# VHH binders against F-box protein At1g48060, part 20

Target 1, 365 residues: F-box protein At1g48060, of Arabidopsis thaliana (Mouse-ear cress) (q9lnf6)
Amino acid sequence: MKPQEEEEKNENMARKRSKSSSSLSIPLDIATDIFLRLPAKSVVRFSCVAKHWSSITTAPYFTNSFETRPNLLFFFKEADRFFVVTVPKPNRRPNESVSHTSSQILDSYQTPYPKHSCFTIKTESVHGLICFQRGTKPIVWNPTMRKFKPLRKPDKSWESLTVFLGYDPLERTHKVVAMPCDKASDECRILTLGSADQESWRTVKTNYKHHPSRGNRKNNYGPCRCINGVLYYLAEIDRHRLIGKFAFLGHSNVKNSLPMWVLEGEKKGEWSTYNFLPLSHYDRRLEFHFKLIGITNDGELIYVPNTVFKTFEVIYIDPIRKTFSLVKYEGVADKGFRQRNGLGEDKPLRGIQYSPNHVETLLSL
Below, E stands for the ipSAE of ESMFold2; O stands for the ipSAE of OpenDDE; V2 stands for 0.75 times the mean of E and O plus 0.25 times the DockQ between their complexes.

## First folded at step 4 (VHH)

Design t16 (framework vhh_7zox_3)
Fold by ESMFold2-Fast, scan of step 4:
Structure t16 (fold): chain B 365 residues (1-365), chain A 122 residues (1-122)
Amino acid sequence: as target 1 above (365 residues)
Amino acid sequence: DVQLVESGGGLVQPGGSLRLSCVASGLTFSDYGMGWVRQAPGKGLEWVSDISYGGSTGYADSVKGRFAISRDNAKNTLYLQMNRLKPEDTAVYYCAADEWVEYSDSYTLDYAGQGTQVTVSS
């Protein structure tokens, strides 16, 4: 081959690529409609491959319109690596009170785990984002885009704080709220994610001094929930009084009930107690092998194994309709999963964190 | 071997503009927070601006509204757009990289470049 022939071949390839990329095979509006109907994983793949589609997937209209059904997200640390898995929740079967289903995972990946990072303190998943806390510094995480965004300290003088994540459905913006947790205070710092002009901490006064309470890690409850743009959390005011709208799911010391407390009113809080049958009603062995981690947006209880070894099964119970679903997720914790991820075959997966109501978002951090 | 190489400094008239660049090598650029610090003649180091690996930015009060920090992770490059320059902006500007350290409280960064001179004078 002569250098000139090689040069002409490369030039012809470049021209062919330029001609191919200059003519869009799919109109912009049709591509947008297709992308809004695809799983987030597929959208991300296409935005990486086709440059003319990346402008669609990064546009505010698209990111604000993209919506998926809530899924179960879980993650864990092993050595210096961070593992993330997303699995679908089952659809209800109207004619069955008991079902057993096998399902495939939606997404699985790993990322480096920074030496001094602590991902054990987190918010609930709020419109596709989760906020971690490293000491006094919040870190916003988008599991779908596989991106972390460390934020500045909300206040340089606060020795300890708690972080909440909220979402304004009208403006379609996330807000990070930070408050001191070592003493009662009427001050908080708020940061709106989005434009650079809004990503600065602002001071907001609450109507009363209060002390935010932390959630129970055993049941994987966060200290707060965001519902329809309103942030609800547990706090102490005047001798340990609870404030806000909150559903608390607890364990009963009475043999045959699992109580659930729902706070129905914000101003004059009233707790409603619901009792339902224990796991042993379905199979006596289940209560020794599964633990409650939370409630879906549809009001289903989610139980996960106490130890995840070679299989991963999740139980979903509707306490009102008294339905039971056991779902086995294929390709999780098995030999193939462990080999792909460089994990030991004879070690249980430990320190697993769960988000029962995770939706996918393409929001750029 | 980690290297941070600054460029874009020079002599400019008051009210003018200048864009600084910093090319990083020997580190995974997207894993690091990046920033600019400056040292005026006979003075100590002053933090100017920083940008987290996620894109959150911060600015010193003296430059807020005039300077804009940005990064291009595909090119391993950090930028500082400097507008409406004043004589007091005269300094050596250093690019810096830091994994998870809070810049607003410390000038001790994991890595720093050799600097680029900015002179604002008539």
Scores: ipSAE 0.000, ipTM 0.135, lowest interface PAE 16.1, mean pLDDT 68

Design t17 (framework vhh_7zox_3)
Fold by ESMFold2-Fast, scan of step 4:
Structure t17 (fold): chain B 365 residues (1-365), chain A 122 residues (1-122)
Amino acid sequence: as target 1 above (365 residues)
Amino acid sequence: DVQLVESGGGLVQPGGSLRLSCVASGLTFSDYGMGWVRQAPGKGLEWVSDISYGGSTGYADSVKGRFAISRDNAKNTLYLQMNRLKPEDTAVYYCAAEIWVTYSDEYTLDYAGQGTQVTVSS
């Protein structure tokens, strides 16, 4: 069974099970277990059926416990519309070193494009949320709930800034960190998402005056990660780089290696190099069409197309098991998608951006 | 029928700079990915850099931090700014355009026949 057909069947079965019992006749713990195993869209739908269901799905325990398998988030701009696509990873990894998988049907939604042209991702998905930056104003986005939350400016005197999104696993809260990037500074502003009382910027001093470093935004995704409540980013101090705890992936001109640089703990730590097969080992042309955007939570490298026209493909490489998967997806970019959305067939999709490792969250913004 | 015309190559000393240009015709330039590949004497083609229609760029590890690719869609022109040149950068540089915009559309590169020679010596 194709994943789209299986999802429809699973959703119908869940609906039938839910409808077979009144909200007053099913124990709360059993209902909670059922809802934690449903797709996010099914949970949202069932929240509208009865107050009892809504009390489960809005409870802090439920929202903190609800997680889906990490997926690739793909989005693009067309006219004044913003299109969002969740791209599931294939259910089965090929046991062979080289393999192609069958097409899967993707679901998408669209929303009005935010009122500016410089809409860019500033962070990877962090516990279901993504932080954008529009000039000096951070915007937090929940793709699952289809909601954007503009935040107050961190500081009126900062003409340019960089934002980072982190998650505190002890407090179970998201934190937005903002820093000036035009000049070296030892100040940052931090905002904790939550009640209005917590959503104010507070000042924290860093131990060094530094510039947060970014990759050229025309070249690569900038190096920034949140892992187990620790924010990792590249910074420059006194004309040399201060590198935090950071893993760096690159390409080499050597056929048998994809160097990964890992620094543990300090600006002068021990570097470890891990060698992986390069993309050109599978097909030299792939290096012209695909770019590395990150690693899945289960350790696979994700490569995405530089251009999407009539077809959409993603490459997943397991460097340890040495497996290669090229997955073709349907439901976006194809003729049916374009006709349903009033799009022409003569142009590639524009303003394409990707976010790896997205998990669904029901957190209200 | 895609036509690419490269220019800007020449002889330069190590540590010097050159700017390569490529004027494209026969395609809607703003809708296609463009790139640079090079061939050193006695070696195969090596990918140097690319830029998508959306401005996303990639660089080979050997040139990262030294080269910058850019495009001017109003002039149908692709550029490669080459800084801190090394003898190892000596090669014929070819401008490349994808007549197909995706891998599954059977990718092919249209190279301008002669390229532009870059020699880093002395």
Scores: ipSAE 0.013, ipTM 0.286, lowest interface PAE 8.0, mean pLDDT 68

Design t18 (framework vhh_7zox_3)
Fold by ESMFold2-Fast, scan of step 4:
Structure t18 (fold): chain B 365 residues (1-365), chain A 122 residues (1-122)
Amino acid sequence: as target 1 above (365 residues)
Amino acid sequence: DVQLVESGGGLVQPGGSLRLSCVASGLTFSDYGMGWVRQAPGKGLEWVSDISYGGSTGYADSVKGRFAISRDNAKNTLYLQMNRLKPEDTAVYYCAADEYVTYSDEYEYDYAGQGTQVTVSS
């Protein structure tokens, strides 16, 4: 048994005991409204106090309605430990360029690193969940609930695979999609999380044999996006590069072209109309120290450090309004952070990963 | 503490060759993946080539077949042999290092040097 599975089992037993011990009486509708307005941390803590409260916080209505403001998720490994930090987006006026230090208290935790897991290959955050993949086994992670769920291998013969995570707004379920990436294929495996029938993989065929594309080794921040139950990803068919469409609503369909998403020939010229000022315009060394990881919900580009030693800074750029903001976050990577987390002071943080636009979810894995 | 020092750049005519070197200090060189990135005038950074701790190499399509990356762990030195140089190869070339870990399939680099100028012109 893996250490993660043992920890999940132990916590489930604690929950059962907690549910049996409470005698509190609060009206369901009032409690539900209060809990929907609380931070996820508070909801989790209170759900352990009374069985009445845990029945509210685990109900589908509550879990489907609970959502927090998006944050930047920052995580890394040190030895056998896994560290997670939630970094709030700065509160700033539109069109304002600032460089400042944020003293806002950050939520952070550490857990034992899951054996045989690798967090360097991951999906974007989708409705509060992130899916990791190393080798042939997908692992779904809920950073809010601090739980990992290893999934069954999608296909025992696949030596290498690519994983995508999507959300079906009609069924209100997450779907994990796996495809081989060592050869062109017209098969994928789909698994629906939380299904009553044991979350088995089902086979779906695409219209074309294709490879999911990973792009260049530089600037790989996720070649896919899920919008209204449709997964969009870059795929290679023979020598042509296409961005495909994958529908989760009982339908899989990969078309050979979607004009808005074709990345070849003359269409490449369209990208040059978004000529951003290079980071070197602001400071000639920034391009070596920061990398682009995504776009905020209000259209700002978010750059994070390549290396985190004793300071943690994030750059936000609005390419349309041409604003530049450099925010230093106190309590990240500094002496206090390292002492609180048992880290040494003489070494950069390792295995650093980021997830922009992360929301909290109370979904049980 | 960590330093990467590039050398070997200069002026060369189209079709010529150059060999770049990068000496690393302040890190356990054999534990790091190493690479070369370049920046042409008025352009962003472009990945050129990398080599893993185990010697596996990768190359950008624009340089494949013309450039060869290698390392000497005993000397803490990374090399880039550049053949059949084109005017389009004109750039500042930076040595870069990424910490080796058992799970690492990362391509981002943790450290970079100050760069060495390569100019390909007649």
Scores: ipSAE 0.000, ipTM 0.160, lowest interface PAE 14.4, mean pLDDT 68

Design t20 (from c08 with E99S W100F T104E; framework vhh_7zox_3)
Fold by ESMFold2-Fast, scan of step 4:
Structure t20 (fold): chain B 365 residues (1-365), chain A 119 residues (1-119)
Amino acid sequence: as target 1 above (365 residues)
Amino acid sequence: DVQLVESGGGLVQPGGSLRLSCVASGLTFSDYGMGWVRQAPGKGLEWVSDISYGGSTGYADSVKGRFAISRDNAKNTLYLQMNRLKPEDTAVYYCAADSFLYPEEYDYAGQGTQVTVSS
């Protein structure tokens, strides 16, 4: 039986030598350095060409070192397809309005949730991932990789819930926070994204009974944002209609417990805009056409159009420096854009959603 | 082209009842969450009630115990049974699909039906 073992050994050695002599053979350290300097779409494309390259782009060192400049995501649905437009924030001087004609990326792909209410998100993009829910089941979306990951239900007894996505910079992990929104509660469920063995919901007690704001459904507006491991959102405390903030720190030395607290906020209904000059200060017409969706890492307010017909413009305002910039994105929503993408020309785009501060990630779900 | 058409509004005395209906077309009704929002004279939009595609319901505190939301997927129709009506319930009631966004923002909101509660 020895002759058969020697034949298999010789074949394996020949395969190794053949692969080593190929023009596709690239040293790991050099390939990693090259890929860290490429756009995410290019990295995804090249990783599909060779399994050796895929092993580099999925390695923890690479995924933890890969960063892109934050962009605004604009997405909508037509029939059974998602359309995802990535719009960069162009470099500009204060109070300078500009037209941007390049670097807009359009992705179009079939969604596994074509007829579900899956386009409404509760948290902005967090380290490249977006979290939404279908009924009582949270779903994590990676727009860069075009992948959706449904998670287990956080609690079978909760009739309605709100989910938030956070990121723990010390553990370098995403955490999904779920809590009931039909009643005040002093507990939430937290899940750390990872392998199936690690993805289980754990219970954390809060210092106060509270429930998160339902946003536009209850005439309250307040986007949820994760900053350096702290999750901020609007909440109601102990069934008295007190509006507060929830602060969440993902790292803890206590077993199955995270340091969490609810912070009291400002006056109802005016809380998120009380310290800012209104859009009417810059142009009275803007208040009817634009809405606030978030704040950049540079401290600029992001205003986007309520409706998108044949033009797409974004307003950036620095409330401290009192600067205003209007950016027109040419080739978005216009006749040429619609014709190239098989869209109707006579009506505004429907089901539009926005996610500010989106960075691209190669993280596998 | 999604259309939502509300009906059933009218004038009613305090303590009375009304049943609102919303007929949906241009969508697979059973795949969508549905809801009711209202706008009282001189006030902003107020969320009233919602029902998920799975049948889970929610109500604003101001209407809880008095209003009941339901749906008939075979008829593509959403209902709101309004009992023990108060003058404060006077508003235009709008039917909405999916995220329950305000009528001005999305085609998935209806044109509204007027409810007036007065002596």
Scores: ipSAE 0.000, ipTM 0.142, lowest interface PAE 15.4, mean pLDDT 66

## First folded at step 5 (VHH; framework vhh_7zox_3)

Design p1 (from c11c with S33V L109F; at its last look DockQ between E and O 0.02; V2 from the best seeds 0.00; counts 0 for: pae E 12.3 > 2, placed apart)
Fold by ESMFold2, look of step 5:
Structure p1 (fold): chain B 365 residues (1-365), chain A 122 residues (1-122)
Amino acid sequence: as target 1 above (365 residues)
Amino acid sequence: DVQLVESGGGLVQPGGSLRLSCVASGFTFSSYVMGWVRQAPGKGLEWVSDISSGGDTGYADSVKGRFAISRDNAKNTLYLQMNRLKPEDTAVYYCAAEIEVTWSDEYTFDYAGQGTQVTVSS
């Protein structure tokens, strides 16, 4: 140890010893209000250094009150590292039908990739959590807290399953739902997160034997939606499909339109369809370089590049208002980002997955 | 109930070989990813190898080329052939189903056995 490094270390220890906890006495409601306005990374950092701050930031009142505006989350793996980037959703400018803007990323981090894990098939982000599965074993991820929690297999005899993630607004808890997907069944398994003594799978019978459609990692659309405590999902009964209350993003044989079903009037089960212009309507070159990955809570279609090399651009289209927005995000994929993260400058980023409508959550897994 | 019973451990000289066996009961063996973890004296668990239901294998870098995992689904048995053993391989070896590692380097299993001792010494 160098003399300068030893003196700096000893000085920090001496200052820590002389500091009194009474000098940090701030009224609880004032401290809580301050912490609720900070970025989630700052709140996590402060909770790691002091028990008093940790008790504030882990209390149910704080965690239930702490949430951010929905953003686009994307993540990828390189070697034994896992990279996570959060980018802001652009503000819509009502006076513009076409816009090109630049924006900075909100946050990025890297972490060691969990050994022996290969994350496939994911749910959408639901109140800040995402669920993956490895075979028949569900894995819950909190990107904000950087935690993965493997769950027990829902059933020892199931050889194939699909998982869904939902949120019960009355209990204020996440639910993981698992169903067999290789054979029709009238039962599923449900597990409530956050109840350590109650984190076991319970069996729930359904009114019909069915099986859900498996998730598809190529299409980042997810197989279900949770709306007001109700899971809606695509399933099959014998030779017939069960169509729930979902907005479906799909293709049609009509080259100048894309079909989408949007939930209208939940109590009556009413549906409507909209035919939207394809990306090629706005620019033919974009059709070959961008893919549709989802839709924002505000109804905007999200297109991302097929390949991310030196730049990262995202296209947002409001198909009802007929607006087009191209956003170039700074601070990712460029030389600086690659140097800070030990990434090569001569190859594209690979294996990128996206989660629109992601909020940050301090929920402890 | 579910059981995993390891056997085949013992004393061996450096450079020697051992074959571990693990007999499974109480679950559908052929549908599980099976593997081996080990624990050296005074140390934590270390993943050694696994084999998928379809026969795809994986190995820790410390044992690649020396160890071979296999399974016999008809006999509900998992094997680990250990060759060119080193003193560093001394550990209790556990047979386990569905080995996963958390971010904190903790291991989780659906099922694990009692372990069999392997000692490599001159």
Scores: ipSAE 0.000, ipTM 0.322, lowest interface PAE 12.3, mean pLDDT 71
Fold by OpenDDE, look of step 5:
Structure p1 (fold): chain B 365 residues (1-365), chain A 122 residues (1-122)
Amino acid sequence: as target 1 above (365 residues)
Amino acid sequence: DVQLVESGGGLVQPGGSLRLSCVASGFTFSSYVMGWVRQAPGKGLEWVSDISSGGDTGYADSVKGRFAISRDNAKNTLYLQMNRLKPEDTAVYYCAAEIEVTWSDEYTFDYAGQGTQVTVSS
């Protein structure tokens, strides 16, 4: 058999292999529908495989339609690593006054974290984004996309500032609001994310000279919450703490009650004060090593441990129904978690930051 | 009044041992994570060890395998057994409740003692 016949067979086999990749291009509409039903992690993976998929997942119509359940996000640093963990909030069990349940984590990853860097959390998760502050510079983070966007200093003259993250439901845009916190001012700076001029801070005057309260770190209740496009934050005017429109769970020195401010009705802007039972009412042993970090969208108080050893447990309390739920999250801080992540076996996890009601977003920063 | 009183510090030779004690009063000791931090001369505060209410323990890498933390809830007492001491272990040791750390590596406590001096020197 002449050498020429083998070359033709090889060329014909090479040509036959090239034709059959009729990549059944999934119609765009079908692809969109499929992606909307997939976990965010999967969508992100698919977007990395093909530019075509990326074009779908980055399109405003898709990003605006992508909805996920609110979860608990927490993150911590260890050396030069940044660890991010997402855990689900269990469904309410309305018929049980006390419940103990176990759950698995939804997602976890680590990213490089620059040594000697310090991010301060200033806001809760707002439509899937979290705002940090490094010194006088804001940083917006998308945990889903694992992307950080450093922002310019809002004002060159400001030595100390506080940053808030909000969402404008009308414009469907995130807005970063910066205010000086060392001095009372009637000026704030606003930056709209996704705008062509993302680097420009708009100056807005407030009605009163004030400065945001730095809050108590122990009360990881973010000093600010965005509700229906309105930022509510604690501010100080002339040494008087003005409880801004935020329902702040104040640490009342009152051992026997948890004061809670509740916004009654979106339209009336009326706040009501409720006294709820403290954690100690349910279990005295838990009072000192758990801290309140916020409220779920369905009205449960979230308590997390100050220090995490071998187990990670979260307490959910319905203050109205007076229900107590302890949720043990498996795969967090256990031997397996530590081994997989190269963490020490006998070192507690500390400095954990929490973002309740976190939703995933595919928004590109 | 809340009090944490450390004892057991002193001068010891390299390779020697000390046992620190901390007696707590004025709060529910058994409900707290208790721990030790130390401050060497000219250095910042360093975490040494913690013990949960359930008895889970944690150690800094620098002391792992040499130090052992324990607690007696009935006596409201925290212990730190320090073996194979090194000159680098020289510091004021503080007993503390609910040690927290910021991302700036600053430590905060609900309660802390006045400290006990440990000096390791030949």
Scores: ipSAE 0.626, ipTM 0.838, lowest interface PAE 0.9, mean pLDDT 84
ESMFold2 (binder alone), look of step 5: mean pLDDT 83; pTM 0.835

